VH-VL binders against o60147. Designs and how they scored, part 163

Target 1, 175 residues: o60147
Amino acid sequence: MLEKNKYLYIFRHIQTNQVLLSQGNVLKKTALFQLPYPLQKPVAPNGMRPAKLRKDHWVPLLKVEFPNESMFQSVFMQLLNYRKYRSVQPLTSDLLKLPIPVRRRKIMRQEVPNTIADLADILNKEKFPENSVRLQLSDKSDSEYADWPPSVQIDSEEIKLSRGFREKTTVDEAR
Short names: E, the ipSAE of ESMFold2; O, the ipSAE of OpenDDE; V2, 0.75 times the mean of E and O plus 0.25 times the DockQ between their complexes.

## First folded at step 6 (VH-VL)

Design z7 (framework fv_gimsilumab)
Fold by ESMFold2-Fast, scan of step 6:
Structure z7 (fold): chain C 175 residues (1-175), chain A 119 residues (1-119), chain B 107 residues (1-107)
Amino acid sequence: as target 1 above (175 residues)
Amino acid sequence: EVQLVESGGGLVQPGGSLRLSCAASGFTFSDYWMHWLRQVPGKGPVWVSRINSDGSSTTYADSVRGRFTISRDNANNTLFLQMNSLRADDTALYFCARDIYSEGYFDYWGQGTPVTVSS
Amino acid sequence: EIVLTQSPVTLSVSPGERVTLSCRASQSVSSNLAWYQQKLGQGPRLLIYGASTRATDIPARFSGSGSETEFTLTISSLQSEDFAVYYCQQYNNWPLTFGQGTKLEIK
């Protein structure tokens, strides 16, 4: 009966510029699986232990409001696919010649412009009605990373998060 | 308990072909980048090829490009190396190895499968 | 490509002795250097990565140090199971390269 999921939140790490996607204004520990590199060294050599989540280190990058759940699902799934595609592409020989910490910082710093460009590309390929998608950016200059279609209305306002934004995990509670 | 077990090595004539397999167990194989390396007795390992977690991206050492093909079957937790147009200098013990987050060092290796290219 | 030169090529030592192995890179690899142990009939076993970080379940007698072009692996008190070949590997530059190895053998 009520509105279904039609909001996409994107967060950036204040130090690394890494990006996390969320279907709501709550960050969960499982969002860390989106990251190509852990925020801290793996504690086990099996390499699959995720980094701990520090929600105070993540700030809103942008919020997208879609007119309905169908449009939201289409764009969200495509954006996840773009991110997966980028994470599995071979590194260029120039990047491979860089020291690993330098290479990682360079790749991580590109996540904000890459995510914004990917979002714009998806929206340009979809033929949504004029002004049907509302894009709120924490910093308006970030809109310059791409050319936006007529379906997108851009504003630069403080992204308001609910008091429930911070969902505590076992890791957060142990601290 | 992470295990990697190579198989498919053997004796082959120059110009021949071999298909190596690496059976993975004890971890979620589909989450990891995998590599093939080779080693001549008494020498250090030499990197041969890598493949990403879903198999969509591959990279090869210059010496094997166009002759070798790396692939994976995530449903059966198996890594493959198809070797064509084999040369005497491809003679080595071949290892599969697991890469942590594409960092380029290897936390687990198999025991190796020997490949001998001789007439 | 970066060439890694290990020294000595062979060391004959007795259990209980302190052993230091060297690895020299032809150009800087920062701290992106790993050490492996390899026994006959087995694949290499990761000992150290990041020049000085010990891998999980590796005994405390193994330690790594160095940066840039000069690296060392130290075994503080050699045990009988430590007789093996040791390799350094750089993962700073493409392609990935290994040293030629240092063989530890019983005196």
Scores: ipSAE 0.000, ipTM 0.453, lowest interface PAE 16.3, mean pLDDT 79

Design z8 (framework fv_gimsilumab)
Fold by ESMFold2-Fast, scan of step 6:
Structure z8 (fold): chain C 175 residues (1-175), chain A 121 residues (1-121), chain B 107 residues (1-107)
Amino acid sequence: as target 1 above (175 residues)
Amino acid sequence: EVQLVESGGGLVQPGGSLRLSCAASGFTFSDYWMHWLRQVPGKGPVWVSRINSDGSSTTYADSVRGRFTISRDNANNTLFLQMNSLRADDTALYFCAKGTYFDYGSGFDYWGQGTPVTVSS
Amino acid sequence: EIVLTQSPVTLSVSPGERVTLSCRASQSVSSNLAWYQQKLGQGPRLLIYGASTRATDIPARFSGSGSETEFTLTISSLQSEDFAVYYCQQYNNWPLTFGQGTKLEIK
C-alpha cells in the first residue's frame, strides 16, 4: 500500500558522519545538494549536476513518523534550512586556526549531533499533539543529543536495517 | 540560460478543463522539484502544486486538491498541470517555477512568464 | 498558515533615493525568507533568499536584513529599472506563503 509523505528518513555517512535527509526510504542523487563538504549546492542558477551517490556508504540514522503531511513538510523544510544556515555562517576563530582538512573533518563529525539537536529544536517550537511524533533510532544513545518535547515518542526498538531503510531480500539472507 | 515557458491557458466555462504545459531548458530538469503557482492581478502569488524530481510524489494546495493533477515528462523536459472542474475563483495567471533543488529550496529561483486562465461564461 | 504583511503598500520615490521595504511575519520564520521583484507582464524575479543572501546576477544595490518576524529589503540608490512590485515569501512553514506586495512608483 502507498503511504503519503509522513516519514522522514535520515541517513549517516559511514566514514565522514555527514547526514542526508530524505522524504523516501531510498536516497536520491539530489540529496547530495544538502552536503556542505564538498559544497555541491549550485551557486549558479543552472547548477552543476550532483556527484554520483554511493548508496552503500549511507546507513540509517533515524526514522521519524509524523501525524500528517503538513507537519512533515514543515519539519523537513526547517531541518534543511538549518543545514543551509550552518553552511553559510562564518567559522569560529577556533575552527579557523585548524588546517582545512582537520577543520572539515571536525565540522562533518558534528552533523549527527547537530541534526538531532535541530530536529528536537524544531519540534519544541511547534505545537504538536502529545506522542504524535514517533522516532526510531539506529543507536538510541543518539537521542541524548537533545531534550525532546512531549509530542515525541521514542521507539524502544532500534533500526537494524543496513540498506537504507529497506528490508532484507532473499539475496541478503543468503549472504 | 534557464528558461521556463508556459502554454495551454485560455478562456473556459465553469466546470470545464484545461491542461497547462511548461517547457524547461537550461538546466537538468530531472534533478529539480517543480511547482505551479498562480496570481490574480494586484495580488501576491499563491502556491498551487509541486512535484518531486522523478514524479513519484505530488502535493496540492487545499483549494485545488482532487481537481488538479501535476505531472512531468523528464524525457522531454516538460511539466504539466491538468485542471478539472474549474471554478470562477481559479481565474489567474499561472506560473511554473523551479525550486532551488527541493520544494523548500531558497525560494523559487526561476519562473516562467505565466499563462492566463479565465473561467467565465 | 503564516501571514506576511508588507509595508508600505505603495511608495512614491525618485531615482537615486535610498528605499527600505518591510515584511513582517505572523510568527517566526527564522531566516527562511525570500524577496522577489515583479514587473508588469513578467514573472517574479528572485532577488534575495535566506533573508540576506543576494541571488545570482542581482545588483549590489539590493540588500536584505532581518530575522525571525521582521525583515527589510533595501535599495541603496534607486535606478529607473527598479520601479516594480516587490514580494516577500517565507519557506519556513507549510504551506508556502507570500506577502501582498509593495509597489514602487515614480514620484
Scores: ipSAE 0.318, ipTM 0.726, lowest interface PAE 3.2, mean pLDDT 83

Design z9 (framework fv_gimsilumab)
Fold by ESMFold2-Fast, scan of step 6:
Structure z9 (fold): chain C 175 residues (1-175), chain A 120 residues (1-120), chain B 107 residues (1-107)
Amino acid sequence: as target 1 above (175 residues)
Amino acid sequence: EVQLVESGGGLVQPGGSLRLSCAASGFTFSDYWMHWLRQVPGKGPVWVSRINSDGSSTTYADSVRGRFTISRDNANNTLFLQMNSLRADDTALYFCARDVWSEGGYFDYWGQGTPVTVSS
Amino acid sequence: EIVLTQSPVTLSVSPGERVTLSCRASQSVSSNLAWYQQKLGQGPRLLIYGASTRATDIPARFSGSGSETEFTLTISSLQSEDFAVYYCQQYNNWPLTFGQGTKLEIK
C-alpha cells in the first residue's frame, strides 16, 4: 500500500540553473512563484502572477521517494523554507561589486548545489529508518554536493533526461 | 479588493454533516493554494486542510482525515469543505485562507469565519 | 509537531507605549515565522512574514525580528486600533502550527 504524494520532484532550468520543487511529475505555472529571480514583476497586490511556464526549459534534477506522505510533507515544507531563508539574506560586499548580470548568474547557478545541500541537511536532522528514502538523480555526480545520512539510498540508475519524470506519450511524440 | 466570505455553518448533532463554502473575489482564484483553518474562541487557529491551485492535491490534519473533504470550483471562485461524521470537538469558527503562493504555508488573506457547533 | 509558546498571555498597555511580544518555538523554524493580528469578530490579518518582512499595507510601527527559536513582534507606538490578539505561526514544518496568542488590552 503506497501513500499519496510520497514523491518530491525537483527540476532545474537549463539556462539559469534555478530550481523548482514539485509534488507532481509535471510542473504547474504557479511553481514559478518559487523563483528568487521571478520572470515578471508583481502585478496584483499581496502576490505575484506567475509568468508563462516554458516546460521545455525545465529538466529533471532529482526525484526523492519517501516511505509515507507525512515524511514527504515534512521534508518538502522544510526544503521550501530553506530556499526562502536564502532569498532574504543580504548580498555580500563581494557580490555587490560584480556587474548585475554576472552577479545574478553566479547566484542562480548556486541553486542546484544549495538545494542538494539543503535536502541533505534536512535528511541528516530527521531520524528516518535506514534506506527508507530513495534518491534518483539525472547526474549522479550532483550527489557529491553533500554528505548523506544512512536513511538515504541513492539509485544507481540515473533519470533519463529526455523523458522528464514521466514517459513520453504518442501524443507528445506526434508534435 | 481581495475578499473571502465563508458560509454554511450552523448547529448540528454529533454524526451529522455540513458543507462549508468560501466565495473568493478580487483576485485570480485559480492561481492560489487555499486552506481551511478552525478556531475555538480564546485559542489560536488550527490548520485543517489544504488544496493546491488546480485541485489535484489535498492534505488533511490527522484529526479530520477520512471525515472532511476539501474541494474547489475554479470556474465559480468557490472553495468547499464537506464535513461528515461531525464530533463535539469539531465545534469552532471555520476560516478559509489564501496561501501567499504555491506551497507558501502562511496566509495573506482570511475570511470572517463561519461558526460550526456540534451539540446534542 | 512544533509547539509555539507566546508570552505574555495578556498585556495591559496605554496608547503611545512601545510593546514587545515574544514567540518561542520548540525546535528551529529558521526564519519561517509569521505574525497575525485578530480583532473581535474578524479573521486574522497578516502583519509580518519571514520573521521580519512587513506585509502589504501594514503600518511601519509594526516590526518583527528573530530567527531559529526566538522571535519578537514590536509595536513602536501603540494606537487605539492595535488592541487585539496577536498570533505567531510557523511554516517550517508540517503540520502548520500557531501560538496560543497574546492579548493586548487597555490599561
Scores: ipSAE 0.000, ipTM 0.498, lowest interface PAE 12.8, mean pLDDT 82

## First folded at step 7 (VH-VL; framework fv_patecibart)

Design v12 (at its last fold request DockQ between E and O 0.55; V2 from the best seeds 0.77)
Fold by ESMFold2, fold request of step 12:
Parts: structure tokens; C-alpha cells; sequence
Structure v12 (fold): chain C 175 residues (1-175), chain A 122 residues (1-122), chain B 107 residues (1-107)
């Protein structure tokens, strides 16, 4: 039995760029189950599931409001399936030729764009009413990782996290 | 709406340099996750990738042709330019520009231009 | 350089019949293969990305499968408008390569 929820929240780890999907604006400990176990094959580039949820290490990436609970549940499950399918694939041969630190950095930088692309792919295939899905981003430029269907309305207001989150004018320079 | 269009000469003499321009709209090469590629197709034959350039100006060329190819971009004009030197009749083909979309360390060509036939003959 | 070998080179198929096109890679390429349709005198159009994921707007009769070295594009029930040449393309390793193509015609 689930609560009547029509909101999807997506969080990013500030250091590893790992991504967690959530039904609420507060990340629950059980969300860590979405991350790979240790010793997974193929080798996971950012290592293992953290032992503890450090809420100060996870920041909002985006929020989606769906027309109803059923549509939310469908998209949420599809996102998990897309990530699982991607996670069991071998790395490209070109990636495997790179020095390990370079390879890990490239893979780390891809998870956020990959997740946003997955969301857009799902929404482009679903028949949602025009402007019925409201998308809000922490950084509006992240919408450029994908092409969005007419059903998606991108909120002009960004999610407000902190003064320093991707704000180019906020620099604390102590001397 | 993503569109790409090739422009340039349709007839080139052997040894001359071919310069093709891809003009695109509906996306920007200043943002992560996309690039523009040139692919050619000789009449009645398969597709052949030549080069591509991505959002951070990383450039890749087909190795056997790298000494003949130059790819550049002008993001303010939404243009990508391919230059191919020392043209030969075997280079007669339809030349396409296409958007490459990156995902999971790989890429695919999701939007293509109409193509331009370039004939190399005396 | 990764060579993609498609089979068959050509097939003539009655409407509503199943079409199967195979693509074999000269080395393992994971799922990093994509399929395109090119109708006569037209530019190629993306059908399937990453072995099995259909592109937006592609009819459900098109599907892809496979991993490693052996990949299949299937048209479950051929329509007249599906007469075209089909190409596989890999981006597991540069240089990017295409298969030689499979031409499908309606009987």
C-alpha cells in the first residue's frame, strides 16, 4: 500500500554524481538500495553503496509533478528499469583503454545526464496530456541533456538549495 | 525542432579541397551531450563515418583519412565545417551531417541532414 | 577497427511476414549498437538505440535484441512503407563503423 503521490524527486551525490530516485523531497535510507552492492561485475566506477545515508551529501537535481499517482508510479519504475539495464552492460572498449582515474571521472560525469535522458525518453514514449507534467530543475541548463515532449512544462524557477549550488557569483574566498 | 542542412559545392575536380558547411537549428553545441558528425555514402554503397566534433571541441577523425580532414565549429553561427583535401573520384558520395547524441559513453545519430551529393571528376 | 557484418544482404518479403536482420560484430561490443532505416533517396533515420531501445516515434513492430557480438533487428509484421535499407552502427570503439546494409523489399 503506497501513499497517493504524484511527485518524483531525483537527488545527486555531491562527490560521486550517483543518482537516487525518491517519492519525497526528503531522501529515505532505503533509497540507498538503488546503488550497487560491493564486488559487482562489471566493475562499478564509483565503488559501493555507502554504509549510511549522509543527507548533506545528496542535493536535489530535479522534481517532476505528474497528473496523477498512476503515471508517477509508471515513470518511477521505468527509470529504475532503465538504470538497471544500463548498469549491467560492460564499459565501452574505448573507456577500458583509458587510465583508471580518467575512466572513473568520465563515467562519474555521465550518470546525471544519463538519468535525465532516461526520463525524457520515457516521457516521449508516454501519452501524457500537453503541459501536464511539470519539471523543475536545480540548474535549468540540465534540461539540455535531452529533448522534451510537449507534455512537459519546464518551470522557470529553479529549485533553491543553497547560495553556492552552481551559482557562479557565490564564492567564499577567505584570506 | 532539430534540423541540419549541408551546403557546399556539388562538383569538385580531383586534387581540389572540398569544404562543406553544416548549418543546424534546434540545439546548441555549447551544451553537454551532443556533437555533429560527417558521414558519407558513395552511390549505392554503405554509410562511412568521417569525423565528428562535440560540445567541448573534442574532434575525432576516421584514421585513414585524418591527414585529409579538418572539422571545426562556430557555435555562434550554429555551423560545423568539414574540409577534405586532395579529392579523388573515389570520394564521390552523398555527404551527410548528423547530430550525435551521447549516452552511457557511446553515441548514435538521431537527426540527419538531407545530404549533398559531391561528384569528383575532371 | 570493428567490422559489422549484416545478413542477409537482401531479402524480398511478403507483407505481414516477419523480417529478421542480423548484425555480427568482429569483437564484443556490449550493447553499443544502433539501427537505422534508409528509404530510397532519403537520409537515414534512427530506429533502435543501444541494441533494444526504440527511438521515439518508431512503430512498435520494430524491435532489436542481442548483446556481445550478435544482434538482431526484427520487423514483426512487414508493412509496405518498411521497404528500405537497414544499417547497424557501433560506437564501442573508434572509428565508428556501419554494417554494409540489408535491403528489404516488398514482394
Amino acid sequence: as target 1 above (175 residues)
Amino acid sequence: QVTLKESGPTLVKPTQTLTLTCTFSGFSLSKYGVGVAWIRQPPGKALEWLAHIDWDDDKRYYPALKNRLTITKDTSKNQVVLTMTNMDPVDTATYYCARIRYYDSSGYFDYWGQGTLVTVSS
Amino acid sequence: EIVLTQSPDFQSVTPKEKVTITCRASQSIGYYIHWYQQKPDQYPKLLIKYASRSFSGVPSRFSGSGSGTDFTLTINSLEAEDAATYYCQQYDSLPLTFGQGTKVEIK
Scores: ipSAE 0.783, ipTM 0.884, lowest interface PAE 0.8, mean pLDDT 87
Fold by OpenDDE, fold request of step 12:
Structure v12 (fold): chain C 175 residues (1-175), chain A 122 residues (1-122), chain B 107 residues (1-107)
Amino acid sequence: as target 1 above (175 residues)
Amino acid sequence: QVTLKESGPTLVKPTQTLTLTCTFSGFSLSKYGVGVAWIRQPPGKALEWLAHIDWDDDKRYYPALKNRLTITKDTSKNQVVLTMTNMDPVDTATYYCARIRYYDSSGYFDYWGQGTLVTVSS
Amino acid sequence: EIVLTQSPDFQSVTPKEKVTITCRASQSIGYYIHWYQQKPDQYPKLLIKYASRSFSGVPSRFSGSGSGTDFTLTINSLEAEDAATYYCQQYDSLPLTFGQGTKVEIK
C-alpha cells in the first residue's frame, strides 16, 4: 500500500474557528470549497467564506498520521461527509431561542470540537490496528473533546508548526 | 474509561427531600462539551429526563419539576448532585445519571450509571 | 415539549428476522435524535446518535435513518441478545424527551 500522503492536517481559522482539512501541511486554495455555502448552516458567524486563502490566518489544529494513504483517504472523505451533512441540518430549536450574539458565539466555538468529535467517531468506526494512528495536537487539551479508540496514539508533544505553511517540510507531507 | 455511579438513599418518606450523588471518572466537567444529566424511570415506565448540568455550570430542568429540582457540580470531586424536594410515591423510580456529550448544539447520553432505585413510601 | 411517538409498542420477533422501529416527532427535529437499548434490569445504552451514526461497540446489525419528523431504528438480523426495550430521544429542544419505548421480545 502507498505510504505517501498519509498525513491529515486540520487547520482552524484564527478568528472564526472555521476548519479546513488538508492532505499534508500545505493548505491548498481548493480547501476553501470545504467551507459551507452562505445559505447553509453556518460553521462560523455569517457563514463567512474567504474569497482568497490567507494561509497566515490558519493555524494547525491537529495532525494525524495514518499507516497508509488508503486509510487517510477513507477518513478524509468521511470527515467531509460528516461536515457536509451537519451543515445542511437546521439549527436546533434550543439554539434558535438564544439571542443572535450568543448564538454566534456558540456556533463559532463548536466547529473545532465538532470536527474533533467527528474524527474520533470515524476512527472508532474504522477499527484500525492498535496504535496505528498517530495524533498530534497543537493543544493537547483538545483531545478531551472526544474519546479515542485504541488505534489512536496521542503524542505527548504538541505540534510546533506555525501559521502560513507554504513549503514542504522534511517531516510532513505537502501538496 | 468512563464510569458513573449513583449514590444516595433508596428509601425516602413522603414530603422529604431526596439527595442523589453521581460520582464519575474518565472525564472532567471542566472541559467544553461535557455534561451530566439525571434521568429517572418509574417501574415499568419510560425514561424521563429531569435535569442536567454542563461544563459551564449551565443548569437545565424539566419544567414541570423545576421548582423541586436542584442540580450542582463539584468538578474537583467529579460529582454531580441532584436534590428533589417534596417527594411523593409517584416519584418512585430508578434514577440514573449519565454523561452528556455535546455536539452541534445538541447532545446525547453516551455513558450511564447503573441506576439506583428510590422508593418513596411511608 | 416535543413528543416522540414510537411504533410499535411491542414486537415479538423470530431470531434472524429484521426488526424495524419507528419514531415520529411532533415537530421537525432535524437529525437530533438518538436511540437507546435497555435490557431488563439494566441501564440504557446508546446505540445510534444523530439518527444514523452508530455508537462505539454497537454491532453492525443496528442502523438508524431518518430526518425531520420520521426516524427508524433497524435491526437487520435479530439476535437473542437483542431482546430489550428501545427508546428514541431528542435533543432539538428542551425539555429533553424520550419515546414511550418499543419492547422487542424473542419468539
Scores: ipSAE 0.897, ipTM 0.953, lowest interface PAE 0.5, mean pLDDT 93
ESMFold2, look of step 7: ipSAE 0.754; ipTM 0.857
ESMFold2 (binder alone), look of step 7: mean pLDDT 93; pTM 0.952
OpenDDE, look of step 7: ipSAE 0.732; ipTM 0.891
ESMFold2, fold request of step 12: ipSAE 0.700, 0.721; ipTM 0.845, 0.847
ESMFold2 (binder alone), fold request of step 12: mean pLDDT 94, 94, 94; pTM 0.956, 0.955, 0.954
OpenDDE, fold request of step 12: ipSAE 0.894, 0.894; ipTM 0.952, 0.952

Design v13 (at its last look DockQ between E and O 0.61; V2 from the best seeds 0.69)
Fold by ESMFold2, look of step 7:
Structure v13 (fold): chain C 175 residues (1-175), chain A 122 residues (1-122), chain B 107 residues (1-107)
Amino acid sequence: as target 1 above (175 residues)
Amino acid sequence: QVTLKESGPTLVKPTQTLTLTCTFSGFSLSKYGVGVAWIRQPPGKALEWLAHIDWDDDKRYYPALKNRLTITKDTSKNQVVLTMTNMDPVDTATYYCARIRYYDSSGWFDYWGQGTLVTVSS
Amino acid sequence: EIVLTQSPDFQSVTPKEKVTITCRASQSIGYYIHWYQQKPDQYPKLLIKYASRSFSGVPSRFSGSGSGTDFTLTINSLEAEDAATYYCQQYDSLPLTFGQGTKVEIK
């Protein structure tokens, strides 16, 4: 058993573009509590939390390899905190001027770039050694949502798996 | 290594049209998440946003100046151009181009050009 | 149009003392405010984004706080190099607006 706990896996919903973070290469049902994890007084409209985790609706967005578990846990918790901080703020006045369907779609489309920007902001503030953090994306152009520190090595190979992060998957992969 | 640089005339006469070019490198306006803005600062005064243009060619202008301003981009040349008509001495200012980074339906100016002083006098 | 009013207009502060600058918005803007430092004859530099998040490379003595209409930039222990004019900027709604600035000088 290799050190699998050094990886951060990020999934995107194929329809809504909502984002889930995972410690493992398959999503657990408890990951749905990230969406929308309620605060005492939420101020932004929530995307609906799906009643069930449909594994066939969640595709790879990116994965990150960290040198050790401690760094992974620190970054993972900070990503959750960044999302929580956004969720308690009111929407911008300009966003509130839009019709509700347009507003909802615009909010959902931001979850991917917002999450990528959060990851980069956290990594830019850390003092990790050059090239110590390996980033692999399903679409390399998504790296342009942020500016990356020297500690990040962006893998030249895109993630090719269509339904998950399992590197040696069988035909019976999760749906 | 994001850089932006303003170029254009430094002296114009009242009523003339000012054309400023922002040439940038280290990013592209073909992908979501950034735009280029023009911001001016009259000598000894506060910063004033004039206009910006996004990756998808969405253009926004300060309302009181909308009829005097035109912003365009050439993504292949990494250039953004501002045209301001009917210049007046009150428009004397340092003109900056800056990258706007979008996040959560808002944005900030993370990289700025050095600025160019444009003086309007007869 | 959202008006941002900074206070004070000017502060003269001895080194190592705390500096507090306020920015008040004419309407609620959530956390959609950002802070810049502009030294004489230089372009502005981003310090704080989204009210309280420091930009990369900004010294830890700079911090921001607030939400709604009242926001604060704090320099916990003023250094000589911090002499500058500080601006707040909102992007809750267009047009984008800046505060009038707060000039901070040593002594």
Scores: ipSAE 0.670, ipTM 0.833, lowest interface PAE 1.2, mean pLDDT 86
Fold by OpenDDE, look of step 7:
Structure v13 (fold): chain C 175 residues (1-175), chain A 122 residues (1-122), chain B 107 residues (1-107)
Amino acid sequence: as target 1 above (175 residues)
Amino acid sequence: QVTLKESGPTLVKPTQTLTLTCTFSGFSLSKYGVGVAWIRQPPGKALEWLAHIDWDDDKRYYPALKNRLTITKDTSKNQVVLTMTNMDPVDTATYYCARIRYYDSSGWFDYWGQGTLVTVSS
Amino acid sequence: EIVLTQSPDFQSVTPKEKVTITCRASQSIGYYIHWYQQKPDQYPKLLIKYASRSFSGVPSRFSGSGSGTDFTLTINSLEAEDAATYYCQQYDSLPLTFGQGTKVEIK
């Protein structure tokens, strides 16, 4: 019996801070379709879809283990919807008042926090059983981007996935 | 657990300067997406945003009071200070400090202090 | 500044009834509105963020909806403990502004 995939991986682009969701620890090229076309808002670098998937440009952000595949799929789809919804909303008037360089910097920095916050909001809404969802972060401090419901257990161990979607080795830890 | 607490004088004379300190715990102003705001509420009236400061030391003020307000942070002490000059009886209010969380270039106040009543009178 | 106008200013409601509070913005603010509950002699508490997202720990009877200029806070079945003043707040532009508040009392 093939074990159903119940793991969500989220990756971050090292330059643009764009975020990709993945079922499994290896990004597929089709994941790039999660990103908006260059003509869509935002027009900043993080709002563009690259032509090719460069594995070396993506690092793991977090891993989520769900009780089952159904819960995973639900949360996965909701995350996509939240992102899509944000992408079609106008920028705040406050943001639009800022000089373009400043605005771009702010936009580039918000993808990761927004995604983490979305995840927490979705999980809070779903009301899963206590400690039924296991969250591992590449950087533990990223958990501070949101308030987590009781259903989420944050692991003390960081994800063992390195740049390029490979398992971390002792050599990698020394770098 | 996130907590905020306001401290400062509860009685100020007209034309004097009010200095309030917000001491907080459970979070740091060094982290992206976090700030601290001051909000006041005159007795029996609505809430009024005064100022806030974020992790990047960006300071925002209510325009009508901008010339009277100064907000600063000490990240190492987990404190935010608000000064308001030339106090007037109309400034009598409960003053709150609150954490501001940022998301999608917007923000809300998720945790508040208990507030401190400041009375301006001769 | 963006003006938020709530309606009604006051509402007296029987327990278990549905309560609807509206907030209208003077200009379109997308979904950048949040709702707070303030009980007498207490500090405000966050209920809803971004028009429709419930804050952690908020009872399911509270919900929010709307976009653009018209927003609604709904209490599906009013409990006695829900007696409070409710405020909408926008962060589309500075200065940040609140509605004038809606006081909900229990009959």
Scores: ipSAE 0.757, ipTM 0.895, lowest interface PAE 0.8, mean pLDDT 91
ESMFold2 (binder alone), look of step 7: mean pLDDT 93; pTM 0.945

